# Ledger of designs, part 23: VH-VL binders against 4-hydroxy-tetrahydrodipicolinate reductase (dapB)

Target 1, 258 residues: 4-hydroxy-tetrahydrodipicolinate reductase (dapB), of Thermomicrobium roseum (b9ky70)
Amino acid sequence: MLRLALTGVTGRMGRAVLELAASAPDIQLVCGLIRPARDPHEVAAQLPAPLALTSRVAELVQGADVVVDFSHPAVTVAVAEAAAHAGIPLVSGTTGLSEHDQAVILRAAQHVPVVQAANFSLGIALLHWLLPELVARLPTWDVELIERHHRHKRDAPSGTALALARTLLAAREPAPSPLVYGRGPGTAPRQPGEVGIHAVRAGGEVGRHTVLLATDDEAIEVTHWVQSRRAYAQGALEAARRLIGRPPGLYSLQDLVT
Key: E = the ipSAE of ESMFold2; O = the ipSAE of OpenDDE; V2 = 0.75 times the mean of E and O plus 0.25 times the DockQ between their complexes.

## First folded at step 7 (VH-VL; framework fv_narsoplimab)

Design f6 (from e5 with heavy chain R62S, light chain E25D; at its last look DockQ between E and O 0.83; V2 from the best seeds 0.00; counts 0 for: pae E 3.0 > 2)
Fold by OpenDDE, look of step 7:
Structure f6 (fold): chain C 258 residues (1-258), chain A 122 residues (1-122), chain B 106 residues (1-106)
Amino acid sequence: as target 1 above (258 residues)
Amino acid sequence: QVTLKESGPVLVKPTETLTLTCTVSGFSLSTYGMGVSWIRQPPGKALEWLAHIFSNDEKSYSTSLKSRLTISKDTSKNQVVLTMTNMDPVDTATYYCARIPESGWSDAFDIWGQGTLVTVSS
Amino acid sequence: QPVLTQPPSLSVSPGQTASITCSGDKLGDKYAYWYQQKPGQSPVLVMYQDSKRPSGIPERFSGSNSGNTATLTISGTQAMDEADYYCQAWDSSTAVFGGGTKLTVL
């Protein structure tokens, strides 16, 4: 039984992880973290599953085999230090960390295994593995990336798309080709070796990423899409499972699934 | 620079209602995790917490004074307001507003106003 | 509501170590905070979450929390450290302050 501690229990991801973990037979939820000024009874009443709550980080990690963190930078830093001290691994999806914050995480990673990811999609993580394999074996094929998200998403292309693009470019030999951000009037003709990245904003799409590899005669599309945040919660829990027993270090989700 | 400043009447009659305003500067009351408390201190006595309001409008009150206290905020004006009913001479004190930072973690009162002395007298 | 108990006063000579205690029911299960208040001034945060120092607070200030007692320690006490010190904790969304300790530097 994997004993799991959780931060960000009132947030979207924290709730998703909590709900999923509560139904997982191999996971025992042992403790959740709340801020000191909150009433644990009130917070507990709002959670999707029962969870013992504490405001003390040391107490959070004391009975846990792993900490899953979907909180805020200040909490992440504290949890990382506590995890390192307790000798337990950390799964963190918290974003917005400063350089100083990240340095703390890196220090923690010297003592315990830590996985950080902005996106805990196992599918996306596997794409980072798969895409280089494809590109390396199809060096003459055209490569394009198309991502789709809901109409309200501010960043374009998505961070995930950009990350995938970097992976694609890095996999090309002898040298990476220029990345082209969409194509407009007068720029449509594809230049040799370029990789296009395209962002679509429409409707309620949670997230869809397609990598197209094509010749004049055939093509391969690799498409990943998420239908709910549950996928990310699943990824986080899987990361927690796979992080156990690993040596100290900072891992990507890809590192854990490949 | 972050500042809090208390304003309101300095003299209140017994049984009247006290209304104090805390005007904040240098941060937004809408910032995630932010909160503001009212704390008072009778002359020569200890600090006493009165009420707290979070950026999400969640509120908490002193148990002993709950029936007399109302805390609210106006994010557009960056103001937190405290009302206290049925004032008594025993309520004479310096009233402070203080914030907890936006990190949502420490929950320490890291910045205080200068305080305003409220005297309850007939 | 928990009551936080502090000694009403403490005297130390310059250069000596001052230890101010704060005791309360289950205080060890909560974070302790400490505030310094000089005459005619607003309180100043000097310690949060038992042992963390805010920016600008000298290293001679340290804190601990064990059992049901939190302790603020001032090593190498200076004349400028003369003040009232209040401990504070959160309990069920209620902030509770101690009675305060008057620290006199002789």
Scores: ipSAE 0.807, ipTM 0.926, lowest interface PAE 0.5, mean pLDDT 95
Fold by ESMFold2, look of step 7:
Structure f6 (fold): chain C 258 residues (1-258), chain A 122 residues (1-122), chain B 106 residues (1-106)
Amino acid sequence: as target 1 above (258 residues)
Amino acid sequence: QVTLKESGPVLVKPTETLTLTCTVSGFSLSTYGMGVSWIRQPPGKALEWLAHIFSNDEKSYSTSLKSRLTISKDTSKNQVVLTMTNMDPVDTATYYCARIPESGWSDAFDIWGQGTLVTVSS
Amino acid sequence: QPVLTQPPSLSVSPGQTASITCSGDKLGDKYAYWYQQKPGQSPVLVMYQDSKRPSGIPERFSGSNSGNTATLTISGTQAMDEADYYCQAWDSSTAVFGGGTKLTVL
């Protein structure tokens, strides 16, 4: 039985992880972290499942096999230090860490396994492995990337799309291929080696990414889409399972799925 | 530079309602995890915590004084307001506001105002 | 309504170590905080979460918290350390202060 401690218990990701872990037969939720100035009774009443709460990071990690963290950089740093001291793995999805904060995470990773990711989609992590293999075997094929997100998404291309594009460019021939954003009116015909990237904004779709590889006569499309943000929480729990028994180190989610 | 400044009446009569305003600068009352607290100190005596409010509008009050206290904030004016009803001479004290910083959920009172002396006399 | 008990006063000679205690039921299960207050001035945070020192506070200040007692320790005590010292802890969502300790450096 995997004894799991959790931070960020009232946040969107923390609630999702808590809810999924509570129904998982192989996981025992042992503790959640709250701030010292909060009433544990009031916080527990807001949670989707029962969870013992503490404001002390040392108590959080005591009796846990793994800590899953979706919180704030300063909390993440404190938790990483405590996890390293207690000898237990850390799964962290917290973003916005400073260079100083990141140095603390790296030091913790010298003592315990740590996985750090901005995106806990197992599918996206596998695409970063799969797409280089596909592109390397099809070096002359045209490559295009199409992504679709809901109408409210402010950034374009998506962060996932930019990361996938970098993976595709790195896997092409040694000379980097140019990245082309859209194809507006009056633009020249496609040049060999270009990688086009196209952002669609419509409806309520959480996220969809299609890589198209094509010749004159045939094409392959690889599509990943997210039906529910719970996919990220499932990925975090799977990362927690796969970290158990690993040597100390800083892992990407890709490292754990490949 | 982070500062907090208390303002309000210096003299109140018994049974009156005290209203104190804490004006903040150098930080936002909307910052995630940020809070402001009110603490008082009778002349020559110990500090006594009264209330706090966080950026998400969560509030807490001293157990013994809860029925007399109300705390609120106006982020557009950078102000936190404390009201205390039914003032009594024993409530004579210097009243401070203090920041609870967002950093790491330390939940310390890291920056204090200068304080304002409120005298309750008949 | 927990009570945090501090000795009312403590006297030390310059250069000596001052240990100011704060006692409360299971205080070690909570974080302890310490504030310094000089005459006519507002309190200043000198220790938080048991043993963490804010920036600008000299290294001679240290803290611990275990069992029922938190301790603020000032090594190499200087005349400028003469002040009232208050401990504070959180009880659920409310803050509780100790009665204060007047440190005299003589």
Scores: ipSAE 0.408, ipTM 0.755, lowest interface PAE 3.0, mean pLDDT 90
ESMFold2 (binder alone), look of step 7: mean pLDDT 91; pTM 0.944

## First folded at step 8 (VH-VL; framework fv_narsoplimab)

Design g1 (from f2 with heavy chain S60Y; at its last look DockQ between E and O 0.66; V2 from the best seeds 0.00; counts 0 for: pae E 2.1 > 2)
Fold by ESMFold2, look of step 8:
Structure g1 (fold): chain C 258 residues (1-258), chain A 122 residues (1-122), chain B 106 residues (1-106)
Amino acid sequence: as target 1 above (258 residues)
Amino acid sequence: QVTLKESGPVLVKPTETLTLTCTVSGFSLSTYGMGVSWIRQPPGKALEWLAHIFSDDEKYYRTSLKSRLTISKDTSKNQVVLTMTNMDPVDTATYYCARIPESGWSDAFDIWGQGTLVTVSS
Amino acid sequence: QPVLTQPPSLSVSPGQTASITCSGEKLGDKYAYWYQQKPGQSPVLVMYQDSKRPSGIPERFSGSNSGNTATLTISGTQAMDEADYYCQAWDSSTAVFGGGTKLTVL
């Protein structure tokens, strides 16, 4: 039984983690963190599952086996220090940490296992490991990346697509390989070593990424599809499970799936 | 260079509505985790918290005065406004606004305005 | 109803240690905050979250909070420390202040 403490309990990720953890037979929710200016009774009444709440970071970590953190940088650094002092692992999805904040996380990682990720999709983390293996074994194959997101997404290519493209480029030689953003009118025929990135905006999908590896005679497609934010919350819980018993260090989500 | 400055009437008649404005400088009212409170102090007496508003527009009021108080903010004007209805001579006090800073877990009143004395006459 | 109780006054000689208490039911389950107020001036934060000192507050100020009592301690007390001191805590999403302690430095 894994005793889990949670921050950011009223946020979208915190609520998702809380819901999933409450239904998980191997997890016991022991405490959640709220800011001092909020009434724990008022907040608890609004949560999707029962949870003891504290505004004191030291109390948050007492009796916990792991802390899962989706909050603000100021909270994350305080929680990291408390987790390190208590000797328990930290899973953090908080972004926007300054260089100073990040130094605190690195110091905590000298004492306890810590995983940081902006994206807790286990599938995407695994692709960052898998795709270099495929590219290394198929050095002459064409590589293209197609991503599809809902009609309201403003940025293109997606951040996930850009990260996957960087992984594909790092695995290719001669480096750097040219990136091609779509094949619009006037585009020259494909050149050796190009990696194309193609962005589709339609429907309501949260995100879909396909890497195509191909020759004249055959092709492999590797597709990752996110259906709901629950995928990220499940990934955070799985990261918490896999972090238990690991030596102190700062882990990527990829480190935990390989 | 963070400052808060209270403004409003010096003298109010009983039953009138008091409107106080807190003008802030050196920080944004939209910054995550930031809040502004109103606290009063009757002459020679202790501090009494009245209300606060956070950057996400969550509002809280002293329960005994909730029916008389309204707090709001205008981020573009850097202003937080407190309205208190049905003023009584017992409400004579210095009224302060004070900041809860953007670091959301301190939740201290770290910077205070100079205060404005409001006298409720007979 | 949460009430924070402080002694109304405290006298110390210069150089001695002043300990100002703030009592409330289960106060140790909450954070305590302390403010200094000199006559005719606005309050100034001198301690937050039990024991953290804001920038610019001398090291002779320290704080603790456990059980039902928070304490602000001033070591090596100076004449400039003469002021009213208020404790504060959060309860039910509202701020509660103590009645204040007048510190006199003889």
Scores: ipSAE 0.485, ipTM 0.772, lowest interface PAE 2.1, mean pLDDT 90
Fold by OpenDDE, look of step 8:
Structure g1 (fold): chain C 258 residues (1-258), chain A 122 residues (1-122), chain B 106 residues (1-106)
Amino acid sequence: as target 1 above (258 residues)
Amino acid sequence: QVTLKESGPVLVKPTETLTLTCTVSGFSLSTYGMGVSWIRQPPGKALEWLAHIFSDDEKYYRTSLKSRLTISKDTSKNQVVLTMTNMDPVDTATYYCARIPESGWSDAFDIWGQGTLVTVSS
Amino acid sequence: QPVLTQPPSLSVSPGQTASITCSGEKLGDKYAYWYQQKPGQSPVLVMYQDSKRPSGIPERFSGSNSGNTATLTISGTQAMDEADYYCQAWDSSTAVFGGGTKLTVL
């Protein structure tokens, strides 16, 4: 039985993780972290599953085998230190960390295994592994990236798309030309060695990413899409499972799935 | 630079309603985790917490004064408003608004306004 | 409502250590906060979550919390440290302040 502590319990991801963990037979939820100003009884009543709550980080990690973190940078820092002290691994999806914050995480990673990811999709993580393998073996093929999201997503391209693009670029030798962001009048045809990245906004698409590798005669499409945000919670829990027993260090989700 | 500034009447008659406004600068009241409290201090006496509002519009009140207090925010104006009904001379105090930061998880009042002295007198 | 109790006053000589206590039911299970207030000024946060110092607060300030008592300790007290000090805690979404301690530096 994996004893799991959780931060960000009132947030979207925290709730998703909590709900999923509560139904997982191999996971025991032991404690959740709340703000000092919050009433633990009121918060508990709003959670999708029962969970003991504390405002003290030291208490959070007590009795846990792993900490899953979807909170704020300051909390992440405190949890990282507490995890390191307690000798338990940390799964963190918290974004927006400063360099200083990250330094603290790195210090913690010297003592315990830590995995950080902005996206806990196992599929995306595996894509980061697969794409370099393909691109490196097909150096003459054209490479394009197309991402689709719902109509309200403001960032374009998505962070995930940009990350995948960086992975693609890094796999090319010599260094490729800068990314081409879409194509409009006067921007075509495609130039040798370029990688295009395209953002589509329409409907209610949670997230779809397609990498196209093509010649004049054949093509490969690698497509990943998310049907629900539960995929991210599943990924976080799987990361927690796989992080147990690993040596101290800072891991990517990719490291845990390959 | 983050600042909070209290504004409102400095003189209120008994039984009247006090309306104070806290104008914030340097941060957004819509930022996740952000909060603002009103705290008062009678002359020569201790600090007394009155009410708190978070960015998600969750509100807390001092139990003994709950029936008299209303806290609200206007994010577009960067203002937090406190209303207190049925004012009494005993409510004479310096009224402060203070911030709880988003990222600190501390839930500490890290920045305070200068305060405004409100005198309740006939 | 929960009550936090502080000594009303404390006097120390320059260079000496001042210890201001704050007692309350189950305070050890909660985070304590400390604020410094000088005459005619707004309170200033000097300690949060028992023992954490905000940026700009001298290292001579330290804090602890155990049992039912939180303690603010000022080592090597200076004249500038003369002020009223208030402890604070959260209880069921209610912020509670102590009665304050007037620290005099002789």
Scores: ipSAE 0.687, ipTM 0.859, lowest interface PAE 0.7, mean pLDDT 95
ESMFold2 (binder alone), look of step 8: mean pLDDT 92; pTM 0.944

Design g2 (from f2 with heavy chain S55Y; at its last look DockQ between E and O 0.65; V2 from the best seeds 0.65)
Fold by OpenDDE, look of step 8:
Structure g2 (fold): chain C 258 residues (1-258), chain A 122 residues (1-122), chain B 106 residues (1-106)
Amino acid sequence: as target 1 above (258 residues)
Amino acid sequence: QVTLKESGPVLVKPTETLTLTCTVSGFSLSTYGMGVSWIRQPPGKALEWLAHIFYDDEKSYRTSLKSRLTISKDTSKNQVVLTMTNMDPVDTATYYCARIPESGWSDAFDIWGQGTLVTVSS
Amino acid sequence: QPVLTQPPSLSVSPGQTASITCSGEKLGDKYAYWYQQKPGQSPVLVMYQDSKRPSGIPERFSGSNSGNTATLTISGTQAMDEADYYCQAWDSSTAVFGGGTKLTVL
């Protein structure tokens, strides 16, 4: 039985993780973290599953085998230190960390295994592994990336798309030309060695990413899409499972799935 | 620069209702983790917490004064308002508004207004 | 409501260590906060979550919390440290302040 502590319990991801963990037979939820100014009884009543709550990070990690973190930078830093002190692994999906914050995470990673990811999709993580394998073996093929998201997503391309693009570029030797962001009048045709990245905003698409590798005669499309955000919670829990027993260090989700 | 400033009447008659406004600058009241409290201090006495409002509009009140207190916020105006009914001379105090930061973790009152002295007298 | 108890006053000579205590039921299970208030001024946060110093607060300020007592310690006290000090904690979304301690630097 994996004993799991959780931060960000009132947030979207925290709730998703909590709900999923509560139904997982191999996971025991032991404690959740709340902010000091909140009423633990009121917070508990709003959670999708029962969970003991504390405002003290030292108490949070006590009795846990792993900490899953979907909170804010200040909390992440405190939890990282507490996890390091307690000798338990940390799974963190918190974004927006400063350089100083990240330094604290790195210090913690010297003592315990830590996995950080902005996206806990196992599929995306595996894509980061698969794409370099394909691209390296098909050096003459054209490479394009197309991402689709719902109509309200402000960032374009998505962070995930940009990350995948970086992975693609890194797999090219020698260094390719800079990314081409879409194509409009006067920007075509495609130039040798370039990688295009395209953002589509329409409907309610949670997230779809397609990498196209093509010649004049054949093509490969590698497509990943998310049907629900539960996929990220599943990924976080799987990361927690796989992080147990690993040596101290900072891991990517990719490191845990390959 | 983050600032809080209290405004309202400096003189209130007994049994009347006090309405104080805290105008905030440099941050949004809707930002995740944000909260604002009203805290008062009678002359020569200790600090006394009155009410708190979070970014998500959750509210809390001092139990002994709950029936007399109402806290609200107008995000568009960057204002937090406190109303206190049935004022009494014993309610004479400097009234402060103070925030807790957006980190959603420390929950310390890290920034205070200058305070406004409210005297309750006939 | 929970009550936080502080000594009403404390006197120290310059350079000496001042220790201000704050006692309350189950305070050890909560975080303690400390505020400094000088005459005619608003309170200033000097310690949060038991032992964390805000930016700008001198290192001579330290804090601890054990059992049911939180302690603010000022090492090498200076004349400028003369002020009222209030402890504070959260209890079920209610902020509770201590009665305050007047620190005099002789």
Scores: ipSAE 0.775, ipTM 0.904, lowest interface PAE 0.6, mean pLDDT 95
Fold by ESMFold2, look of step 8:
Structure g2 (fold): chain C 258 residues (1-258), chain A 122 residues (1-122), chain B 106 residues (1-106)
Amino acid sequence: as target 1 above (258 residues)
Amino acid sequence: QVTLKESGPVLVKPTETLTLTCTVSGFSLSTYGMGVSWIRQPPGKALEWLAHIFYDDEKSYRTSLKSRLTISKDTSKNQVVLTMTNMDPVDTATYYCARIPESGWSDAFDIWGQGTLVTVSS
Amino acid sequence: QPVLTQPPSLSVSPGQTASITCSGEKLGDKYAYWYQQKPGQSPVLVMYQDSKRPSGIPERFSGSNSGNTATLTISGTQAMDEADYYCQAWDSSTAVFGGGTKLTVL
């Protein structure tokens, strides 16, 4: 049994991880973190599964084999220090860390395995490994990236699309390869080496990313789509499993799937 | 620069309702993790916590005073309001508002207003 | 509502170490917070989460918390440290203050 401690238990990701972990036969939820000013009974009543709660980070990590963190940078750095002290791995999806905060994570990684990712999709992590291989073997093919998200998504292109675009551009030579954002109503024929990005906003789809590689005569499409935000929680749990027994270090999710 | 300022000072008659406004500057009342508390101090006596409100409208009240207290906020006016019903001379005190900072981890009262004197006449 | 007990006063000579205690049932299971208050002024946070020092608080201030007792320690005590000191803890979602300790530097 993998004894799992969790932060951010009231957040969207924390609730998803908690729900999935509660149903996993190989995982025992041992503790969750709450702020000192909250009533543990009130918080526990709002959770999708039973969980013992503490406001003390040292107690959170006691008896845990791994801590999964989706919280705030200040919480993340405190948890990273406690995890390192306790000798347990850390899985963190917290964003917005300062340079100082990141230095704390790096120091923790000298003592324990740490995985840090903004996106815990295993599929996207594999695409970052696969797409350079495709581009390198098909250097003359046109490359386009199409992403689709629900009508309410504010940022465009998506963070995932921008990260995939960077991977595609890094795999192409010569630099600089232009990144082209959509095609307007004017005359804009394709130039050699450009990579186009197209953002679609419609309906309620969580997220879909298609990389199109094409010539005049044939094409390959590689598509990843998220059917449910549970995919990210599943990826975080899988990262927790794969960190057990690894040497100390700072891992990307890609490192764990390749 | 973060500041909190209480309204007042005020003289209140017994049984009347006290209304105090805390005006904040340098931070948003909607920032994740942020909260504001009211704490009072009778002359020559200890600090006594009354209530708090967090960014998401989560509220809590001192148990012995819960039936007399209401805390609310207006984020567009940068204000947190405390009302306390059925005032009594025992409630004469300096009333402070204080910040609970944006970090969901510290939960300290890190910055305090200057305080306002509330006097309940006999 | 739990009670946090502090000694009402403490006197030290300049340069000596002051140890201000705060006692409460299972206080070590909670975080302790400390506030300094000088006459006519608002309280100032001097220690949080047992042993963390806010920015601007001298390093001679330190804190600990275990069992039923939290302690604020001031080493090399200076005349400017003369003040009332209050401990505070969270009991569920409510804050509880100690009765305060008047530190006199003679």
Scores: ipSAE 0.587, ipTM 0.832, lowest interface PAE 1.6, mean pLDDT 91
ESMFold2 (binder alone), look of step 8: mean pLDDT 91; pTM 0.940
ESMFold2, look of step 9: ipSAE 0.546; ipTM 0.816
ESMFold2 (binder alone), look of step 9: mean pLDDT 91; pTM 0.943
OpenDDE, look of step 9: ipSAE 0.769; ipTM 0.902

